VH-VL binders against Flagellar assembly factor FliW (fliW). Designs and how they scored, part 20

Target 1, 154 residues: Flagellar assembly factor FliW (fliW), of Carboxydothermus hydrogenoformans (q3adg3)
Amino acid sequence: MFILRLFSPAFGEIEADESQIFSFPEGLPGFSHLKKFLLIRHRDNSPFFFLIAIDEPEIYFILIEPSRLLADYHVELSCEQQGLLHLSEETPVLSLNIVRIPPEAKEMIINLKAPVVFNLQEKIARQIILDADYPVRYPIPLSKVKEKADAGTK
Key: E = the ipSAE of ESMFold2; O = the ipSAE of OpenDDE; V2 = 0.75 times the mean of E and O plus 0.25 times the DockQ between their complexes.

## First folded at step 11 (VH-VL; framework fv_sonavibart)

Design y5 (from x1 with heavy chain G107A; at its last look DockQ between E and O 0.82; V2 from the best seeds 0.70)
Fold by OpenDDE, look of step 11:
Structure y5 (fold): chain C 154 residues (1-154), chain A 126 residues (1-126), chain B 103 residues (1-103)
Amino acid sequence: as target 1 above (154 residues)
Amino acid sequence: QVQLQQSGPGLVKPSQTLSLTCAISGDSVSSYEAAWNWIRQSPSRGLEWLGRTYYRSKWYNDYAESVKSRITINPDTSKNQFSLQLNSVTPEDTAVYYCARDIYEWANYYGAFDIWGQGTMVTVSS
Amino acid sequence: DIQMTQSPSSLSASVGDRVTITCRTSQRINSYLNWYQQKPGKAPKLLIYAASSLQSGVPSRFSGSGSGTDFTLTISSLQPEDFATYYCQQSYTFGQGTKVEIK
């Protein structure tokens, strides 16, 4: 089993397996040159993930599983978008949203308009701008999120 | 308040190099939340993005295919500015040149140019 | 090559009018669409980003909508200062512009 070892200033030494490595053929917006990322769940049962650039481990993103917070949020991809990710009806898919947590903020901001969609079979992913009318900035109180994150540690 | 101030000659002879500088105030050329662009405008070609430079742990450059072989965009961290060099100019390169910032909110990129320089008219003529 | 087409290229309107400008892309692009206003002798000014988000300091009479390949800029009630040329932009490509003139 292939084990990836990298050092991130934010996380220290990280060990991961191949199942956690995803290719972003187009990179991420603003980081188009970064093509490989490590996806790590924050903790067991936590709604939070970290997406760490393998080539530049100083760069990482915080992702969240929206279904854990928003019951009515649904990601619908067009046929073209599905094609970009090589998705079929049988393809296992993970959809996460990038979050921003401003310093000293009481709320986190989630981009619901553009989730990151992972093809778990082929290990490819892309941030996709949805056709649906979702906000690019959706604020959520941190208190609501902490309760769910802490519940996973019990 | 973030401002961009352009400088450079407005007249360049054919086959020579067009050189412009954009000085940044109120932000850093090495900001992780910005990219620094050159855009030109002419009646014949409209608004045309030429390229950008930006810092993400290291420096990156992206150039438009139309000028890729002739263009260089360089940051200067010591002066907090970035420059444009366009080699082997022709009359087709006559335009108003703008430097501009596009914003990267951490975790969000909109590809929107929110701050612009004042523009520099550059005429290529013998 | 990706092409962006604005409609109309120019229009005449009066103060108080509702103005609508359309931007179409030749293909679906996974990038946000933005709108700019430009006055003569000035640099473009960002009005709307991410198709529908109003830039700070921009009047609420401006709005954007659309997705996929079809987008719209709307001025609900045209003001004297709104006579200008408007551009859509996606990724590194700009539309040809729409000039809004006084009727």
Scores: ipSAE 0.728, ipTM 0.909, lowest interface PAE 0.8, mean pLDDT 93
Fold by ESMFold2, look of step 11:
Formats: structure tokens, sequence, C-alpha cells
Structure y5 (fold): chain C 154 residues (1-154), chain A 126 residues (1-126), chain B 103 residues (1-103)
């Protein structure tokens, strides 16, 4: 077990264990130099996660698990893509999507075309461009996200 | 409206250094949401990406393997420009050179060049 | 080594025709595919990004589709101003171009 301690301008002091650390062999598009990230859930019952670069903690991404909001969204990887992530039928997997909240907007924008897929066993992850014809800019009202979070606390 | 304006000489002798600049208006060379590229085009090679410079907490450069030993791309924040220097040119470096912007949306990097400079024809001959 | 090949390399078509251009790679490239139009003496102009997303200001007669190693640009009803060369691009690699000549 390893406890990692970081300071991030956005999050302050962060303590994380080794189960939260993921290796990105090719980084992220536009950030190919960043090879290791922390994955942290925003709050206990929040659909949001933060992905924080270990070597440059001022750089972070907001992720969401879209299945909590979009029941028909399905992540299907090609055999080649599964191989790049070392996936088999028994491998535990987490799939999250990058979101952006434009300034002054009541919507968030989800990239449904390219989820970040995590191999939870080997602790590797990659952003994968799906074969399915999903949009790269999918707007969803923030009020819809709030309704799901409130219902989860009931 | 973002615009890119190129400048630099159109004729360069073999073994010399090709030097071009690209001036940016309507955006910043240090924008977290952009990267600044050089691309060239010739009949024999088609469109060929050469490299880029960009700011993400610090300055980064990426260069095409084919020119990596000869190329330098530098930002100039005070003039809001970025430059290309290509050393030891040969006639095979004759091409139209373009500067171009690509856009990020915080890891939504499409790798698409949405704004291009006007192009500079560079001829390398003795 | 990965090759990116457009088909056809050239075509002639009449105003109103449906035009289809394909872009194929020898292997999957895990990056977005983009399409450009270039007219003589001008820089390329972005038409489609991320395989199917229409760039702002581009007419709706242009559309893109495909995934993996096979991608398509379609012009649903060719117009006189669509005479140009079209390029696909993934990552830092461009296709060789498809020249569209209007009869």
Amino acid sequence: as target 1 above (154 residues)
Amino acid sequence: QVQLQQSGPGLVKPSQTLSLTCAISGDSVSSYEAAWNWIRQSPSRGLEWLGRTYYRSKWYNDYAESVKSRITINPDTSKNQFSLQLNSVTPEDTAVYYCARDIYEWANYYGAFDIWGQGTMVTVSS
Amino acid sequence: DIQMTQSPSSLSASVGDRVTITCRTSQRINSYLNWYQQKPGKAPKLLIYAASSLQSGVPSRFSGSGSGTDFTLTISSLQPEDFATYYCQQSYTFGQGTKVEIK
C-alpha cells in the first residue's frame, strides 16, 4: 500500500492510496507527456470524478459516469482496443467521460465519442475513440445531473 | 476573429537556415486551449506536419521525426508570434509552408487545424 | 508503418451529383479523423472534425462518417464552388488528396 501526498491549486492537499493511481501509457490527447494520474470521486454519491496529473497537479480533468444519466450509452471496444488495455472477460473495468462546463452555461458538455477506460486490475487507462457514432459534444442540463444526485440521497 | 499572418523569405540557399514567423491576432500564443503548428506542402510529399509549440503549465514542443534534428519552433509571447527555423536545408525542403492552430477543449483534443496562415512559398536552390 | 490512402485520387462530377470520397488506413489510429478542402493557391480549410462534426460555416451538404480504418466524406449535391482537392487527416498524417473536378 502507498500513500501519495500532493498539493493541487484546485484541490489543496490530497492524500491518496495506490489503488487510485493509474498509468496512462500514451498520456491523454494533447497531454501525451503526463503518464500518471490520480482518480478521485468528487463526493460519496456524486456522478463526478476528478483525474489529477501526478507530475503536474494543477492539470486535472472532470469525468462523469454517463450510465447514471444516459441508460442507452454503451462502451464497446474493438478487439485491438481491448488488447491495448489488457482486457479480458473477467477484468474489472471503469468507463468515464470527460465533461466541460462552459462559463455562464446551464449545461455540461460530455464527450461521448471518447471515454476514458480504466483497467482496475492492472491500473492502466487510455482515452479510446469508439467505433459507434456518438457525439464529441453532447450537452446535458445541469439540472438533470442535480436531480440524479438528489435522488441518490433518498 | 483569429488570424495568422506569416512572414519570412521565399528563397533560401542550400545548407542555410530557413526562418519564418507567424503572427497571431485574436488569440494568444500562450493559450491553454491551443497549439501552434508548422505544416508544409509539396507535390512530392503532399501535406507534411513539421512540429508545434504550446503552453500547458510550461512550454512544450513536438517535432516530426523526419526533421527533429534540424527544426526549432519558438514562441514569442511579447510579440504574440511563433517561429520556424529549419537548419541545413536542401532542395527537397522546397514547399509551401503554413502555420496553423489546433484546438483543445481540456483533453478533447481533436487534432484539427482550424485556422491557417496564408502560406509562404520557400524555394531552396543554389 | 501506417499508410493513409484516399480513394479515388481524382474524379469528375456534375453539379447536383452525390460525391463520395474514402480515407483508409492500414491500421487503426486512435485519434480523430478530420477533413479539409483546399482550393488552388489557398490554405486548406477545415470541413469536418472528429469524423462527423461539421465545422462552423460549412454547408450542410458536407457530411462525414466512418470509424476504425474506414472513413467517408460525402457531398450530397455538388455545387460549382466545391471544385477543390479534399484531404483526410488523423493525428499528424494527411491523406494524399482527392481532386474533385466539376464538369
Scores: ipSAE 0.595, ipTM 0.846, lowest interface PAE 1.6, mean pLDDT 87
ESMFold2 (binder alone), look of step 11: mean pLDDT 89; pTM 0.932

Design y6 (from x1 with heavy chain K58R; at its last look DockQ between E and O 0.51; V2 from the best seeds 0.65)
Fold by ESMFold2, look of step 11:
Structure y6 (fold): chain C 154 residues (1-154), chain A 126 residues (1-126), chain B 103 residues (1-103)
Amino acid sequence: as target 1 above (154 residues)
Amino acid sequence: QVQLQQSGPGLVKPSQTLSLTCAISGDSVSSYEAAWNWIRQSPSRGLEWLGRTYYRSRWYNDYAESVKSRITINPDTSKNQFSLQLNSVTPEDTAVYYCARDIYEWGNYYGAFDIWGQGTMVTVSS
Amino acid sequence: DIQMTQSPSSLSASVGDRVTITCRTSQRINSYLNWYQQKPGKAPKLLIYAASSLQSGVPSRFSGSGSGTDFTLTISSLQPEDFATYYCQQSYTFGQGTKVEIK
């Protein structure tokens, strides 16, 4: 286990182990030079995560696990996309979506078209643009998120 | 709403520095949800991205490999504008130059240019 | 070495026609595909982002589709103001353009 310590203007002092570090071979769109990110769950049973650039920790993204909120949302990767992530049937995978909460808004906005897919065994990840016709801007009321988070802990 | 207004000379001699400015209204050059780009267009190469500047707690720049050794893009927060300097120009740098904003709708990067300046025709000749 | 090729390079059409323009990349690029309209003497104008999302203020007769390496811009009923050159773009690469002219 390796303890990583870094400072982020948004999060202050952060301590994490090496198991939370993911390599992004192509970085993220608009940030192709950032190849390593720290994935932190907001708290136990929270659907929210933070993805923080290790080399430039002022850069971060808010992610959500939508499967408990959107029953009809399914991430289907092409064979080529699965190959880029080294995925097989037995590979543990996590799929998260980038979100934004506009100031003074009662909704959050989810990018359903391009989930960030994590290979949990090899610790690699990529943002994948799906072939399915999902929206890049999908609003969800914040009240729905709170209700699902509370119910999910039960 | 958001508008980009370009200024700068239309004729530059070879080996000199091309200098253009893009003034921003309706948005801030330091907006966390924007990036500020220079793109040029010529008949021989079509539309060609040159580089960008953006602010996320500090300033960042990305430059196209084709011009990386000659280009500088600088923000100016006091004037709410950003500039292009392209050193050692040749006639191959003759083009219409545009400034453009990246679309950052609700904090996600799409790589789309949603607002463009009016364009500046720049001719490099002796 | 990714190339983006639009088809056709030029076309002639009449008002009311359904127009389709295609954009093909030499290989899959993990980036969004965007479409622009440019009229002579004017800057490009964003029409479609992320393959199929309509930019605010763009008429609904414009639509986009496609994935992977093949993308299409469709104008369902061509209007006089739609005669222009159209460009696809992915990452920092633009297609060569498709000129839509009056028949």
Scores: ipSAE 0.570, ipTM 0.829, lowest interface PAE 1.6, mean pLDDT 87
Fold by OpenDDE, look of step 11:
Structure y6 (fold): chain C 154 residues (1-154), chain A 126 residues (1-126), chain B 103 residues (1-103)
Amino acid sequence: as target 1 above (154 residues)
Amino acid sequence: QVQLQQSGPGLVKPSQTLSLTCAISGDSVSSYEAAWNWIRQSPSRGLEWLGRTYYRSRWYNDYAESVKSRITINPDTSKNQFSLQLNSVTPEDTAVYYCARDIYEWGNYYGAFDIWGQGTMVTVSS
Amino acid sequence: DIQMTQSPSSLSASVGDRVTITCRTSQRINSYLNWYQQKPGKAPKLLIYAASSLQSGVPSRFSGSGSGTDFTLTISSLQPEDFATYYCQQSYTFGQGTKVEIK
């Protein structure tokens, strides 16, 4: 089994397996040069994830599983968007949203307009701007979150 | 309060190099939450993005295909500014040139230019 | 190459009018659409980002909507200071502009 070892200033030494590595063929907006990311869950059963750039481990994003907080939030991709991620009806998919947690804030800000969609079979992912009318900044009180992330966003 | 102040000559002869500078105040040229762009505007070509420079652990540049072979955008951290060089200019390069900052919220890149310089009219003429 | 087409290229309106400008892209791309206002001799000013988010300091009479390849900028009640040229932008491409003139 392939084991990835990297050092991140925010997380220290990290060990992960290949199942946690995802290719972003187009990178992430604002970081188009970064093509490989490590996805790790914050803790067991936590709704929070970290997306860490493998080539530049000092760069990371906090993601959240929206279904854990928002029952009415649905990610619907167009046929073209599905094509970009090589999705079919049988493809296992994970959809997460980038969150910002400012220091000493009482709320986190989640981008519902543009989730990060993961093809778990091919290990490719992309941040997708949805057609649906969702906000790019959706505030959620931290008190409503069962498990709070220990790391803040930069 | 972020401001961009442009400087450079407004007249350049054909085949020479167009050179402009954009001084940054209230932000850092090496900010992880910014990218620094050059955009020009003319009646014939409208608004045209030329390229950008930005710092993400190291420096990166993106250039428009139309000027890629002739353009250089360089940051200067010591002066907190960035420059434009456009080689082998022709009358088609006559335009108002703007420096501009991308708005970037960590994790959210909108590709929007929220801060602009005052603009510099550059005329290419013999 | 992505092409952006604004409609109309120009329009005449009066103070208090509702103004609607359309931007259509030749292709669907995974980038946000933004709107700018430009007055003569000045740099463009960001009005709307991410299709519908109002930039800080911009009056609420401005709004944006749309998705895919069709987007709209709306001025609910035109004010004297709103006579200008408006541009849509996506990725590194700008529309040709819409000039809003006084009737």
Scores: ipSAE 0.810, ipTM 0.921, lowest interface PAE 0.7, mean pLDDT 93
ESMFold2 (binder alone), look of step 11: mean pLDDT 89; pTM 0.933

Design y7 (from x1 with light chain Y92D; at its last look DockQ between E and O 0.72; V2 from the best seeds 0.74)
Fold by ESMFold2, look of step 11:
Structure y7 (fold): chain C 154 residues (1-154), chain A 126 residues (1-126), chain B 103 residues (1-103)
Amino acid sequence: as target 1 above (154 residues)
Amino acid sequence: QVQLQQSGPGLVKPSQTLSLTCAISGDSVSSYEAAWNWIRQSPSRGLEWLGRTYYRSKWYNDYAESVKSRITINPDTSKNQFSLQLNSVTPEDTAVYYCARDIYEWGNYYGAFDIWGQGTMVTVSS
Amino acid sequence: DIQMTQSPSSLSASVGDRVTITCRTSQRINSYLNWYQQKPGKAPKLLIYAASSLQSGVPSRFSGSGSGTDFTLTISSLQPEDFATYYCQQSDTFGQGTKVEIK
């Protein structure tokens, strides 16, 4: 258990502990050499996360928790895919999707086809390409993101 | 507009080294958004990926197992190009050689080749 | 050893025909499936990436589908410029090609 300090050009100085570090055995597509990432939530109650490469902190990804926006989106992993992540029925799991927000855009683009799936117990993760026919480019207006995020209040 | 221009000899003798160059315009060989590949095509083997080079804070290479012991791919940042060297060639290395760029969208790397060089026919014979 | 097999290896078709080409792998590959068109003397041209996404500038008569080990490229109404050889690809592996010829 420790406090890790690293500098990221996009985030400045970051303090994190061991619970926020995930091993990516195959890295990410296009970044197979990056095996360790720091996962941080943007803010409390935010659907957004940042995934920051520990060895090259200028490289990061924006992730979103899709359950807050898309009621019908289901992440179903094959038995083989579950095995690659060491998942069993009792394993705590987090599934997040990579998001692109174009400059000055009022919408974001979600890759629904290939979520990043985190084994929260063993601290391993992989990007998994789903069998379901989801798009790699799914636009959502940013106004809907804010409206959906506020839907839990009275 | 990104364009790839290949150069190099079309005839190589057996046991020698095949050497090709791919010049990049409209993009940088050191772009962290790109990877630079060599692919060859022959009637007997079809399309065959050989390897790639890419920059992510330092240079990385990936090579196909079938040629790993004989292949080298080097970037040249000053000339904005990358090269292929294939040692100890035999007539079975006769093919059209292509350089190609991988498509990339922030966080989405599809492993698809969206820009190709014009191709270089290389014949290995005495 | 992962084998990628396209079916058929060749076919003859007329302008206006619906053409279907399949790509099958011997086991699942956890990577995106892509499709290319190639005409004689020219480099392959990307048509479809990530199984079903059309590359920019590709006509909508081309479509892709499938997942796991079975994928399909469809040309809904064959045009004269579509007579070519078509390849599927996942990761560092290409299919053997499907030649579409004029009947």
Scores: ipSAE 0.665, ipTM 0.859, lowest interface PAE 1.3, mean pLDDT 88
Fold by OpenDDE, look of step 11:
Structure y7 (fold): chain C 154 residues (1-154), chain A 126 residues (1-126), chain B 103 residues (1-103)
Amino acid sequence: as target 1 above (154 residues)
Amino acid sequence: QVQLQQSGPGLVKPSQTLSLTCAISGDSVSSYEAAWNWIRQSPSRGLEWLGRTYYRSKWYNDYAESVKSRITINPDTSKNQFSLQLNSVTPEDTAVYYCARDIYEWGNYYGAFDIWGQGTMVTVSS
Amino acid sequence: DIQMTQSPSSLSASVGDRVTITCRTSQRINSYLNWYQQKPGKAPKLLIYAASSLQSGVPSRFSGSGSGTDFTLTISSLQPEDFATYYCQQSDTFGQGTKVEIK
């Protein structure tokens, strides 16, 4: 069993297995050189995830599972986009969205236009700009999110 | 208010090095939410992105393939500026050169240049 | 190499007209499309980012739409100050520009 150990200034010492490692063949926008990331759920049943760059653990992103917050949000990929991620109808897929939480803010900002899509079978992922007309900045009250996060830990 | 102020010579001889500086006010060259770019414009080549420098825990540079072998973009944190050096210039490098900021919201890179310098006309001539 | 083609290259319009400029990319890429306005002797000015988001301070008569390889900039009612050249941009590539001239 492969165990990854890394130190992140934000998280300290992290241990993870290979099932949590994803390849980003094209990196992330703004970080094209970073090809490997660690995906960690914040807590059990939490809608929040951390995406940590393995080669530069100082770099990490906060992700959220939008389906738990937005009932009408659907990620639809084009055939080309599906191809890039080697997706088929039977492929297990996880779709998460990058979240910004400004300091002392009462709301978080979620990018609904460009989710990060994970192929859980092949362990590849990509941030995909959707064709659908979603906002790049969608504010969500933190109170709404905390309530769901706390409910999930019980 | 964020402003970019360019400086440098407007005339360069062939085979010499083009050097320009862009001074930043109202923002930091080492901002995690910005990248600092050089773009040039000519009638023959239109708007052409040349490269960028940006800080994300450490310094990064991206260069256009067309000038990669000749270009250097350096930040100066002490002066809060960044520079362009383009080596071995030819008349084809004659253009108006702009420094520009693109906004990087953490996790969201739009590639949008929202702040520009005033531009510097650089002529390559013997 | 990705090519961006704007249409038309130039157009003549009158104040109050609805103006539409299109930008087509040769290949679908995973980058946002942005729009700029440039006046003679000035640097380009960002108008629209992420295809449809209006930049702060830009009049609401400007709008952007599109996805994939086809994008559109629309000026709902052309004003005197809107006569300029407009550029689309995606990643590190700019369109050739569309000059909007007074009729």
Scores: ipSAE 0.826, ipTM 0.928, lowest interface PAE 0.7, mean pLDDT 94
ESMFold2 (binder alone), look of step 11: mean pLDDT 90; pTM 0.937

Design y8 (from x1 with heavy chain Y104S W106S N108S Y110S, light chain Y32S; at its last look DockQ between E and O 0.60; V2 from the best seeds 0.00; counts 0 for: sugar tag NSS L30, pae O 5.0 > 2)
Fold by ESMFold2, look of step 11:
Structure y8 (fold): chain C 154 residues (1-154), chain A 126 residues (1-126), chain B 103 residues (1-103)
Amino acid sequence: as target 1 above (154 residues)
Amino acid sequence: QVQLQQSGPGLVKPSQTLSLTCAISGDSVSSYEAAWNWIRQSPSRGLEWLGRTYYRSKWYNDYAESVKSRITINPDTSKNQFSLQLNSVTPEDTAVYYCARDISESGSYSGAFDIWGQGTMVTVSS
Amino acid sequence: DIQMTQSPSSLSASVGDRVTITCRTSQRINSSLNWYQQKPGKAPKLLIYAASSLQSGVPSRFSGSGSGTDFTLTISSLQPEDFATYYCQQSYTFGQGTKVEIK
């Protein structure tokens, strides 16, 4: 069932299956050579995910699903971007945003300008830079994240 | 306040090794969020990225193909600095050399050089 | 192997003018498009990142737009301190520069 066993310094030993593996045809900015990533949800109902490079698992990103925390945040993809992700009307998609959590910080910084968009059917993903005037560095207090996440747990 | 201070020679003879150092204040060379770059500028080639070093549980280097066989970038955590060595220089290597920081974890922000050193003019001549 | 072409290569303008500089790439890269200002004898200074995001401390008269292969830097009202050369950059490739001279 498990098609991948992986060691990550941050996560230890990881067992994953095909549903968690995504191809990044262009990698990520600054890491264009890393073409395959493992996507792991932090916990059931957590808004946090980890995106771990399969070929270099010490390289990883923390992602958040912002929909419950940021009601007015909208990801609008151009026709070109939809084509690059092989999207049609029926295609299930997931949109996540990279976050930074500085050491000993009480807030996190979300990149709202450039979500990572996942085609859940074909298992491809890309980071998309939006035309809308969203900030690249959007601070949110961690206390607000926990408060809203607990109230809206799914 | 993050600042980068460069040092090194301004004149190097052909076939010798160019060596420059960039000292970091207000940040750490091993900062998880940063990558440390060397970029040069000349009238004939314009701005050219040469390579970077960064720390993600271990040290990584990425080098431009044009110089990959001759370049080494080394961090020094004890002095909080990083260096450039470019071997076997020719007059084509004459340029102003800059060190620069980029924040490598913001995705679309990666590769934006937000802090630069003052620049070092290096002339390769007999 | 990506080619970045800025247009125009140079221009002259008066204080108060609206200035537009374009950057065209030979192929699309899904990466941050950045703009820098450089004055003689100084290092480049980051103005715009991610095509349209303003760097902290940069005056709001600077703005960026564009996507795909076509990007624009705009200075809404040129000031005397804006005399400089401007560069676009994507990934590890820089444009050739646009020199802005104040009349």
Scores: ipSAE 0.492, ipTM 0.828, lowest interface PAE 2.8, mean pLDDT 86
Fold by OpenDDE, look of step 11:
Structure y8 (fold): chain C 154 residues (1-154), chain A 126 residues (1-126), chain B 103 residues (1-103)
Amino acid sequence: as target 1 above (154 residues)
Amino acid sequence: QVQLQQSGPGLVKPSQTLSLTCAISGDSVSSYEAAWNWIRQSPSRGLEWLGRTYYRSKWYNDYAESVKSRITINPDTSKNQFSLQLNSVTPEDTAVYYCARDISESGSYSGAFDIWGQGTMVTVSS
Amino acid sequence: DIQMTQSPSSLSASVGDRVTITCRTSQRINSSLNWYQQKPGKAPKLLIYAASSLQSGVPSRFSGSGSGTDFTLTISSLQPEDFATYYCQQSYTFGQGTKVEIK
């Protein structure tokens, strides 16, 4: 099994297998040149993930599983968007949202308008702008998030 | 409140360098949530994005292809500002120049320009 | 390169009118479609981001809609202060503008 080893200033030495590597054919906005990312769950059953650029490990994003926090949030992709990700009805899909956690803030800001969608079978992913009317900035109290994260560890 | 204050000369001779500065208040030039841009506007070319600088563990720059060979955007963390240099100017570079902040998309570092400087009219003339 | 086409280039309207401006992009990309208002001698002002999200402080009479390559800015009831030029923008490309004038 292929093991990826990289050093990230934020995380130190990281070891991961190839199943955690995703191709972003278009990169991410502002980082179009970065085509490979490592996806790591924060901890077991945590709603948080880290998306780390393999070519520039100092660049990373914090992602969250919105279904853990928002019951009414649903990611619906158009046929065109599904095509871009090579999705079929049988394709295992993971949808995560980028979050910002300002220092000493009482709330995190989640982007609900543009989730990152992962094809877990082909290991490709894209940030997709949804047609649905979701906010780009949705504040969530950190206390609520911590409760969910802690519950997952029990 | 976040504000951008522009400064620099409004007259530049052909073949010389256009230089402008944008001072930031209420935010940091090295903010992980922002990108700092220069945009110009003229009757002939409309609104035209020129480039940006932003900090993500290190400094990055993106430039428009139309000016890439002539443009430099530099941050100054000590003064919390960023500058524009455009070399070898011609009358076609005559425009109102704006600095602007982009923070429209959480974590994506691209999208909309929510804060603008007051604009600087720059005329290229002999 | 992304091409942005606004329609109309200009329109005349009266206070209270419903105004609709359209923007067409040459391709669908993973970037927000935004709308700006600009008055003479002033910098553009962000009105709508991500196609339909209203910027803080912008009146609710402004709304954005659309998806794919076709987008619309709507002013439900035009006010005197709304006479201006409006621009759509996606990625680093701006539309040519739509001037809303007094009829």
Scores: ipSAE 0.024, ipTM 0.667, lowest interface PAE 5.0, mean pLDDT 89
ESMFold2 (binder alone), look of step 11: mean pLDDT 89; pTM 0.932

